# Miniprotein binders against a7ua95r516to809: the designs that were tried, part 49

Target 1, 294 residues: a7ua95r516to809
Amino acid sequence: ASLSLLSISDLVPDLQFIFFWMSNAIEILYFIQQKSPAYMQTIELMDDKAGSKESLLSATISANEEAMTILEEVIMYTFQQCVYYITKTLYVVLPGLLDCNPFGTEPSSEQCRRAAGVCVCAVCVMPEAVRRVVSVFQTTSDLLQQYQVHSEIQSQMFAYLFFFTNVSLFNQLIDKGPARGWFQRSRVLQIQASVKILLDWAKGAGHNHLAQKFFAKFCSTVTILASPPQQLSQMSWKALCAEHPSLKPVQLHRILTQYQLMAELGPLPIWQPSSEDEAYIYRTVDLLESFENH
Below, E stands for the ipSAE of ESMFold2; O stands for the ipSAE of OpenDDE; V2 stands for 0.75 times the mean of E and O plus 0.25 times the DockQ between their complexes.

## First folded at step 4 (miniprotein)

Design ya24 (at its last look DockQ between E and O 0.79; V2 from the best seeds 0.00; counts 0 for: pae O 4.7 > 1.5)
Fold by ESMFold2-Fast, scan of step 4:
Structure ya24 (fold): chain B 294 residues (1-294), chain A 85 residues (1-85)
Amino acid sequence: as target 1 above (294 residues)
Amino acid sequence: DTSEELRKRILELLIEALRLMAEAIRLAREGNLEEAFELLKRAIELMTEALDIARELGDPLLIELAELLLEAVEKLIERLERELS
């Protein structure tokens, strides 16, 4: 029972079953939310000769609250189940996104062009590793659409999936460090191009705002690693933190320290924390982003 | 029974049915498909009783709610039957 054999397509029947249950619970919840206030008002306006109206109103309020609680628990349970299986699949395929080369093995100079004054090399094909990640997101989107899951819940799902992807990629990149060339500019540009494919997919799916919000930390990290060390050394700690607000100070310090080890630039001074900055950096113990699968 | 007592009975039946539905999904996900199926069949019995009382009262909201819940559980049973076969 190897987890490396588990693909998103293997989980589709289970996910369809879970989304089907979730969709039914959402429909019932929405009906109750829409209809209950008017019904309670109807009860309040009823003639009450036996004093049973107050008892009925109390029972109706209690039943409404209980129904809402049960349905919310079902929706949360099914949501957590979907997130669990989808993120478990993502966790297996995400490392490949850091390892792949979207530019191919032999990029020619003719693949480079200028756009808005910037030299850009064309991406010729979606790497298999990126395709696997995109297929997880696309299958999720297709299932949410198939079962007519409300757009707010769809947004919550992708917010969580993007958050998970961002944290997973960030932790994996940081844990690998400068060892074996992970912080090499060529590798970083490959990662940046791969992530752009993912972000372009999110934009096409209507989730651009969520992708920008939840990928901010990983995008900042890649931006730093793609920046010339000379440029970084000229910035103050305050300026670096302001430029990358999505990174915690301790995370930013770790990235810069590991990048210095990679750079091999000779005697180029890169920022070091003052005693006050050092105290601030380690004020919290979160060296890596923490997350749960559900 | 007064109409107020009958309405309370409908609410009791529907809440119990919803609890059975919630337990059924947990059992189904744990692999206990047969027990999940039995819970959903009991939920149908309760919802059917609630619908019958609601129709007798002529309460349009409770009729609509009971019909919606019954349809939902019938769909869940149909889906679960396919997995059991």
Scores: ipSAE 0.665, ipTM 0.907, lowest interface PAE 1.0, mean pLDDT 78
Fold by OpenDDE base, look of step 5:
Structure ya24 (fold): chain B 294 residues (1-294), chain A 85 residues (1-85)
Amino acid sequence: as target 1 above (294 residues)
Amino acid sequence: DTSEELRKRILELLIEALRLMAEAIRLAREGNLEEAFELLKRAIELMTEALDIARELGDPLLIELAELLLEAVEKLIERLERELS
């Protein structure tokens, strides 16, 4: 009940606090990492009063290691908290992406209308369901930039968020798709268009490589389902495996089986798994993606 | 050597201040803002002492580190004060 009411905007104050701590901890960690070698060299160049130099060097090394360990723990903790809150908001808005009709006349966002009448900015022309997802990512990006979080941590954050999004969308599509009609070509084309808008945003935000990498499985699934029956029926199992290497054999088999049912295609021998893959298509445990392995 | 002992003391103070900062972050995230604030005040005291000793020794790296940490904690305190008001 309470989860459905939580917008990313409601979490911004909490996220700002966490990002502030994370950024400061990163800055201090990098300072120690950069300055400690010079400090140790300075101690090494000091006149050796019997045993004092070695003791000071040892104490400095130990202190730096301890400080870095504490800072790494703070960074890890704050990172995990950010991910927790952001993914919680994604969990709420992502299902809307699969039901979205991007070809419909949805009204542009109220915010841009107030400033300039009819805003035709990329965000204002987005379907509401897509805009809500993009808003989570954009807010995250804005906060990371506002607090000048190190680029590596930014990349890790987006990598995880894209991973989470891909797993969530993929699992929902595979599990609920047949029952909700998401495997119907018209619905698939809507999903494909919605995902394209998200990918275009990610490209514009400088995360094109990450988005292509981490959305590969969902994009492959949508691409297969969007293919015309006349085209897809000409592709062999091996060709589909080669074209969509992000899909496990069990996943590809499930997609093709559901496609066949939806398109009212008879048994297609060309889609039969190879003898090598036949053992893997029954591994139902591998059908859905896990959140744990990242 | 008195200088070695003082450098050790500076590092000990800064490490303890970092521990307090880490705990303050946890407490603040749990909603214990007042307790977090008190830990940050204690961290400032330790860092200030460290900075004073570092200045007396004339160690530029320890001065820079202590100043950076103090700036970070001061910004955190200002933010917590705004959230408590």
Scores: ipSAE 0.018, ipTM 0.465, lowest interface PAE 4.7, mean pLDDT 85
Fold by ESMFold2, look of step 5:
Structure ya24 (fold): chain B 294 residues (1-294), chain A 85 residues (1-85)
Amino acid sequence: as target 1 above (294 residues)
Amino acid sequence: DTSEELRKRILELLIEALRLMAEAIRLAREGNLEEAFELLKRAIELMTEALDIARELGDPLLIELAELLLEAVEKLIERLERELS
């Protein structure tokens, strides 16, 4: 039968091998970078012979450039291999975030209130779907730290993983949301709570700035959909564009149209696009995001 | 002076060993673990020759570089052997 690599834990041995290669290549690269200037100076100070010093210096420069190229290619290849396999597991587990209920163990908090007049917040439980996504991020972080991967490479890895996560969740919400009932307010509040758990993980892991940057489009979408109807209907198109600059006009228009339908606010459009944006709200080629960086 | 020619020889050996190491990871990821292992064994041979020459010259940087590379490839081989068994 066929081998399935759907869980991050099944990939750990392969990822350990790849990270081991990557970390060794990085260590060698930085050794050469740090030592090369001093070594060339040492050659320059050698006794002058019939052209031997200049010939050695030229060969050393050429070898340094070739070594850099080889090592950078190994690092790039191993990085791409890690990203490929990690994102395949993310692709499988991410849709569950949109269907899960983080409030499932606490359907009502009234019996748990401690005293009259004290406002208490419901305690969120990490549902299995969220735990699977966090597990991918945490396992990746653990591997990067285990193999002492340079911090710049670690940041690049999580930048791409958060980018991939945002594109995957946004595209599924926009594309499948109407059929799956994900635009209903109760469901949007569940999605918002699940995303908060991911953002809290990213903050605790030292990646808050990356998560804020790369989740912006999905978070803006959820923020709009989670807004109370009275509050949202009082906002103009221009105000919404200003608050959510990560959303393209076609994306914002689609979100607001779905919101109006689900909130039963009638057929009369509440939000009128500016004349400048009117040309763009029907560009369906711009609706979904690409998994490739632009 | 043969000293400068020996230094050039060390550099040539180490660059070829790096090329073999880079090809070995691609072979290993394609499932050709035994071919990857053979390339790493060749890389060890080249790095060992480079280290021997560097020690005879007494060139401390080339000794340290060759030792770093040799240690790295030995660990890669050990890891790859566990995958083959």
Scores: ipSAE 0.706, ipTM 0.924, lowest interface PAE 0.8, mean pLDDT 83
ESMFold2 (binder alone), look of step 5: mean pLDDT 87; pTM 0.840

Design ya25
Fold by ESMFold2-Fast, scan of step 4:
Structure ya25 (fold): chain B 294 residues (1-294), chain A 85 residues (1-85)
Amino acid sequence: as target 1 above (294 residues)
Amino acid sequence: DTSEELRKRILELLIEALRLMAEAIRLAREGNLEEAFELLKRAIELMTEALDIARELGDPLLIEFAEYLLEAVEKLIERLERELS
């Protein structure tokens, strides 16, 4: 039984209502953007015997700008409401992804779902924790498709959801990982397999580019932690920075320190920061990612 | 009225209807469904008046604008009526 305070299924009626409002506002906005230039041209071509053509054109431009402003405010408001409810649900279910075992979970029915117009088929066995996260993304995709929300807005929605997921998973792993045992090799391989399920879902949904962009930090982290000791010990700090540009020096240093402890590579750190990065490896304020944007 | 004055009136009616629609959406999200419903009904009246004037003028783009907005508001009312029942 689910013990989550929030479930995506509990929010579906509210989300349906918000997506419906948003979709209608977007469609009206696109209609006005498409038709307004043609109407202004019609006014320009009018026979101006009364000398009032310029006044009508001015009134039309003003009306167009007011309509655009009203609709943009509605779209922004409803978009923010959707993001709020969906990310609140994600925050509750995401930690479970770090604790589940994709290699030994209970058997379940195969499910084929439509995601952003793309058919995605899941295997018979999937951890319940991973299924909950996928369900949030799939339900979002289904609602966007049901209300025919334009693909650009869909892309913006999933860009933010992937950004949020990446930050949440990274922060959970870095902050709580040592106490939870998540840096143990067997656990890292389980996390890597679970993340692959999310990335495969995103690819099937047509969001592969967004997933590659916004999951880069967490994927780099898991890739490093899953590396064999013989392979990773042959890489310099400079090479690791070049291979993982999404990681800040303090983040990379923390990850490598945990890796060194788990791999029993000895007491002296193998991966020493460059002289340029030395000052930055102790910036604890930069260790965790922010959910804030400008 | 001159055709120019009638075209300006159509634009004023459509913009006021859009404002009523936007306010109705905000009220509906706040839980004020009955008030939202009344604003949408008023928006339909304004859009219907705009459509009638546009048809009399024979302006195809203003007719298309009014028809599109009227259909959009009718969809919003249909959804809101389901929420009220």
Scores: ipSAE 0.234, ipTM 0.701, lowest interface PAE 3.1, mean pLDDT 80

Design ya26
Fold by ESMFold2-Fast, scan of step 4:
Structure ya26 (fold): chain B 294 residues (1-294), chain A 85 residues (1-85)
Amino acid sequence: as target 1 above (294 residues)
Amino acid sequence: DTSEELRKRILELLIEALRLMAEAIRLAREGNLEEAFELLKRAIELMTEALDIARELGDPLLIEFAEILLEAVEKLIERLERELS
């Protein structure tokens, strides 16, 4: 059967089944971990010939090891299935985040009233494209909570989803950005506002540390591109490398080249790479990030 | 068979059932629902045999383990039957 994907909600029935089986495998694994030591001790204390109980103990240890291996494989398989379908949905909706304009529509009076008595003319509204991405994260969180998946596995899931989102957004901005006009200052400020909504969601969901860790590269890129020309032109290549360690020299060089073009700046000597970095920049194919490195 | 041999037999049956369950989950996700269903029916046969032996021996842990596995497989079969209809 073929699935037609319009949103994460189309995947919920399949994801519920996969999360259900992941949860069941984890529960069986937990049962074995909790009960096996006591059971092996019970065998040790049996009044019987040493050869008989040693044979049963050996068989029990072997069965325990096999069961653990099988259950770990099921947990890994179901985890990978969830990641596959969730990231496939993310990959389709993420480009919209780079094209959307959170400043495009005047906020309603209702949105201003939500500012708790402060007249915040919230220039930012949540665009549909951003809502689709947030919906994927929220649905994942809801399913993990519904099936009572252990917090460590929840953290691993969001670590991977944030890693994937960071790589996807970074690669699309670097590869497609010049042709799409995404390096224009007005577009960069829109991207920055949209990413802030994702980071705020992550903080509210208790995943701030993971978001800070796994969004570092894309956040560094947007921070540099959103910097005022007066401020950024005072920073040397060495200073930028030190403040943005997540960026490879070839990536930083590409970002600064686009910044120079969009801000109509000429070449700046202080942004010249060191001779070592220059050799690496011109000899490397490592401009884009790999989805396999995490 | 000795009670020791019977306990080893229970473990063999439950491990084989667990392997069949794992393979059935994989097949179901690949869309091979009918083959998955056949593997789960075989897993139930093995777990039922294991449960019967465990009850005769009066081994509470092996009874509990077999019951947990049976419950899990029965839920998976119910889902697959719904998708086959």
Scores: ipSAE 0.612, ipTM 0.881, lowest interface PAE 1.1, mean pLDDT 82

Design ya27
Fold by ESMFold2-Fast, scan of step 4:
Structure ya27 (fold): chain B 294 residues (1-294), chain A 85 residues (1-85)
Amino acid sequence: as target 1 above (294 residues)
Amino acid sequence: DTSEELRKRILELLIEALRLMAEAIRLAREGNLEEAFELLKRAIELMTEALDIARELGDPLLIEFAELLLEVVEKLIERLERELS
């Protein structure tokens, strides 16, 4: 496996084929939805002697339901195939957002740390890692538009892609962040700037509401980690829970513990969970998010 | 009513054609392009039979539906032929 093999550009021919099948299935589904009521009415207006009309109506209703089921399964299958290939590509490129390297794709903690100070001032210049993620979203948008896929399906596609991106970034930051230095304030500010580029892209593409909904957990995490110590220290546990409802108590506790450590705020806990939340944290071992929707 | 039985036959043919299309999509994605092609050709046979019956009956909605399905399957076969070479 090489990076070239896993690029979004390498998947475009396969994605075009799948979107082609999906768009045709949607067209047939739309025809049935638009024409079926009128056809049923036509049958009902036929001569209803000898009960033959009732038999035809029953057969037509059955055929309609069966056709809808088949088409919905095809649309779901092709949708899931697209999601699979696109998210597989995203999974490879997303870690780059957390480990930004202005000198290319080769990771180096020393080079990344030295570059972080310079990069803060150069926020307007899109890092290569961010460009790769945006390229995946833009290519997906272009293909959906090229095959004239209905706006509702487009919204569902980006809802899932944003959901996947949020979970992937959150899990990597929480799980690997301490070892990779991602909780250092300079790195957090760079991550925040990178995420803003993704959110700005989503807004420009007409998906602002989806981005706000599905990036909530990772955005809350980065917002907390980027907060000045004086500001964050004045907020109670209850206030933080209220401002960041997407975070589970165990997740918020981990984030605040890492923040306290990195900001060198001393060994005594500043943010104490309520007795109820403390009991939940004590019982809960599941820190990371699932990629399964429901 | 002979017309009732013929309309039921048309629906039966078109639904079976849709099933073949769905299976062809799955096979094509699994790399079984040859078998997918054969299923789509069978789907065309069923759809053309349905269209012929619909035209004899003069049912405009069933004619339109059969024509749409034929157009779609023809596009899918052309795409699959490009993949085969």
Scores: ipSAE 0.631, ipTM 0.894, lowest interface PAE 1.2, mean pLDDT 82

Design ya28
Fold by ESMFold2-Fast, scan of step 4:
Structure ya28 (fold): chain B 294 residues (1-294), chain A 85 residues (1-85)
Amino acid sequence: as target 1 above (294 residues)
Amino acid sequence: DTSEELRKRILELLIEALRLMAEAIRLAREGNLEEAFELLKRAIELMTEALDIARELGDPLLIEFAELLLELVEKLIERLERELS
């Protein structure tokens, strides 16, 4: 309620409080996981005076189970609270990434990019929209480091944030892209450059593996849309599916259909789905990704 | 010799303290910082009692666990005091 319409900077005090609580709960959980088995063995080796050993072992097992339940609930609750506020902020800033221009408007820079390709001579400036997204990731990373949250929990956090970002960008591009002109070649190249800035940040932060895994769908989409017509027309449906396994047949079909329309390529069965994929496409009614994991 | 009943008492105190910590986070998130503060103070009382019993028994694991919980809850209280000021 208090965090409504706030930027990531405005959320820092609340996030610090939640991360502090989460960090404490994780530390307690790790202590119990490390020490409990040895302690139970120690009880089993105790002298059994008046038959008390079995009662103590039972009480210890019960206490361990209760402690695990309480701590796991606290960790889950605080983790979900952090994810909720961070993704709420991401949701507001992510659409700007699809409309920004990381190449600038200088004639020299644009001529160099067009002649040599976007990745060779381009000097990318981080657009404000991209900077806002990077700021959310960087602030999250800083807080996780400040509160010494264990690396596996940090990985789970960024896995979810990258998953959320990928789904949000993919859904917006597929749903609004045609009407917004985002499927036009010049716009797609701008989107590709902006996404590269996010991926480069992730690599620098030590999350390259997670970024490659969770951005795969959106990266595949942008890669296809950025492909020259002569290159893309030489690829069969089977070859495209093999290069872009993160895309469902129905999603790949929609992307290729939009590409064909925007490029005004005219007639075409070049990207014909296989019989099996055709049946799947016919049955599949939902193109958009869910924000909910199984 | 270690007393089974005293060890079970320590476990009961520490588990109750953990429950109070969990409830305190819920209250703090709802904006009830003062009540959260009171629950954490109660948790410290329980942890201190558990630590005293554990030291008397000479159980190194229960001593270490009670000391860890006490340290972490004291940090939470210090944080809440800053939020309240």
Scores: ipSAE 0.581, ipTM 0.875, lowest interface PAE 1.4, mean pLDDT 81

Design ya29
Fold by ESMFold2-Fast, scan of step 4:
Structure ya29 (fold): chain B 294 residues (1-294), chain A 85 residues (1-85)
Amino acid sequence: as target 1 above (294 residues)
Amino acid sequence: DTSEELRKRILELLIEALRLMAEAIRLAREGNLEEAFELLKRAIELMTEALDIARELGDPLLIEFAELLLEAVERLIERLERELS
């Protein structure tokens, strides 16, 4: 049966089989795509026996379309299976990222130095929660490389994994953040540092463009919440909308409301929503993001 | 049979083999390893017949395609044999 806490390492054998099947299907598909036009041309050059060449060409086109349909279904099925198991594992480990401290509140004494009563850590500690998330991405990358999955499919895989991670973290922060104290400045700075570890991993793995695109909403949220009051209080609603286009008006309004509470700021006229945006602030149905990718 | 009829026969065999391979992959994922194994063995029979006809015709692309499919299915069978044993 399934474990209550899934480790990505527990799924490696199953994922290896799925990637193996996907790789085989992709290889067959690309062979057909590469060779089919030349083969059809060869048929067209054959001696015509009262339309028998036309019949063979028609049969070849039909066979090609049918093979494409079958292989596309297999590739999509195996891709969806990989995404399902990987995101199921991510879903279990991602909440820990919002509660961890990468600044090492409890580092080993050998990694911590005290001078004049100040505790200074020798190195940044990667929390176990962040390591678990990074392990999921690294294992996925390793498997894609092991089975020589085409780079376009690799990009699609990480696009979806980053999309899923962004939605999961954003929804948890917005929905549960007030009750969990996650909007406190100290916690936001810890979240920001943890997310930077994930983004640095993505850059090192060659996925910087995908990470920038698909983490935009969560990164905008954390950036605003981590902004110093002096700087943020000088930015108008319109300037914030322009700087953070990934955020919907209701989402930006929720973030600014939490910021005002945490920074003990009174109402700021400069953060008044534009008349154009005011109607959308009350659409609470738009507050949380969907896990479906259109 | 004409060369055109034989080429159509090869295509029919290879497409049926692809369908069997796709179904075997689904069955294996559902845990029906023995049924998946039987479908892959049937796929090999069809691919072998297709390869024999393609070699007789001397069609290099159909030969290459049949060989590619046989290699892929042989790899799948090897993997399933490890699961079953």
Scores: ipSAE 0.551, ipTM 0.862, lowest interface PAE 1.5, mean pLDDT 83

Design ya3
Fold by ESMFold2-Fast, scan of step 4:
Structure ya3 (fold): chain B 294 residues (1-294), chain A 85 residues (1-85)
Amino acid sequence: as target 1 above (294 residues)
Amino acid sequence: DTSEELLKRILELLIEALRLMAEAIRLAREGNLEEAFELLKRAIELMTEALDIARELGDPLLIEFAELLLEAVEKLIERLERELS
């Protein structure tokens, strides 16, 4: 089936049903967690007859454990289904974010230089590609609010979505960036502006801390690539590693190599890896990120 | 005497109802709406029996739990009926 025709709005009825049941399962689980200890204490305080109290307490403990297990499985299943459908939609729309122009028209050199400073989004419009990504996050937020899903589960949901988005964007930029011209300075500034729109959305939605945590790798990559040559040339390998701890040596080396090739602004210093990192700059198995949390 | 046996019966009924509800949710997501509906009807019967016993014993926590589960399954049936119609 053509995944390019899928939109988040097409999945809303299915997602509403899944969110409805996740919310109900969470409420039942919360009821058991809050009420069961008190109930077990009332049994414990009852007058003990030969075997009667212990038998009843044992049955209550067993029932509680079984109920908790069933509810946790339902919650996990529905959570995984929501994440699956939402990330499947994100996978289709995310590549467009790397290739769109939020400045409305192709930016001039002066606009690119001004965008590298503060207030980048003052000249930005939301491209359709960025709007589609924001729509996925906004629809998810709306459904979580509509079904009154507990804030901890909401945080876990957005942690997974931001993690997925970060890995997808980073891998696409690193793997396909050279062929697509995405490392050219004008394109990097467009990517930076588009990412800022996503981060601003996350901040407005109350997820600033999650966005900063889970977008760290992609944000570090874009920050380095958008750095002026004068600023970047003054930083050593050790300083870059310290400022961008989310990047592995092979990833940092690849980014800096691409910066040198695409800059065309004069000679740049040679960023020589530390003796500790020299062995790791050629570890191609560590270049792309895994979608696994563990 | 019979109180302890009835309390165990209530717990058994509520846990079985919860298992049927979980299985119904899984079947509904697989598109097997009619089988899901049948499991939920059985869950209502089990929860109604548990509620009746809990009310006879006057156990407020078990009454509240049975009522919560019954409300949840009634809402699921209502949702499935909308999808079938």
Scores: ipSAE 0.154, ipTM 0.654, lowest interface PAE 3.7, mean pLDDT 79

Design ya30
Fold by ESMFold2-Fast, scan of step 4:
Structure ya30 (fold): chain B 294 residues (1-294), chain A 85 residues (1-85)
Amino acid sequence: as target 1 above (294 residues)
Amino acid sequence: DTSEELRKRILELLIEALRLMAEAIRLAREGNLEEAFELLKRAIELMTEALDIARELGDPLLIEFAELLLEAVEYLIERLERELS
């Protein structure tokens, strides 16, 4: 490593601490959620000889609400801390994914493995750049498992990490891709193969649904760029939009326009919307954005 | 009979202990491990007092809750002691 990069391994002790706090807060929260209704009923059934039962009930309700608020804030804070440090590490390693060759014969860096305290006899078959990204996700999964974090929180964390990865890769491909030659068919196929390694990891880790949902935009982009221009020119604009529902029409138009410029293609009808297509594009942009948007 | 007043006291102690725990987490993340450690020790004192009162009252749920909080904070203190060494 020529650049002094912050590796996921360097963050493990801090992340273990944060995951531990988060796990404990979640367990306390669940205890309160499960036990409080029964306890409230117990108070209501008490003999109110002194007339103070209503005061105790009110105090209990207030205490429960305050405890829930405190714990939810702790859970959110620790969750955000984990996401922040993990995504900061991802941001550093993700560009390498777009520049590596999974079809190549170059072995993983021995210097990198020795620096990490890994025995040189261990065989690494995937490109080092892909391995670094996978190791971030694997370390996150290991920590969530080690501290027995509830599956719903695990799903939320990986949803965020996949969303971040998707956006980061998409932005880098669109912004830097032309200058770095990433739009060339051979390079796009290499990118597609590298991304498949990430998706295969996610499937093996039990996150296939999340990976397919949150990587859809980048996967569609890579699929388009890997498609022969002849095939794309045979599709109508409407059909092209229907093939890639994860991309907004304006995003799809931008991708096709950049692909045309980089591939030295002449203007194709599919990349110049008709007046009806323009109306559809503008209408789509006006729709409310959400994760549930169809 | 001051059972209702004692139960309110237990709740006050446990909520204050949770506030101290939340502040300790923030301080620990800001690198102020020594102050975080002191807040967690104070939280244990409050939780222990709450547990003692709950046991005297014979309230099973408040006993269970106080024990859960004590267990959680004791683990957090053990972790912080490793970080400080």
Scores: ipSAE 0.516, ipTM 0.852, lowest interface PAE 1.7, mean pLDDT 78

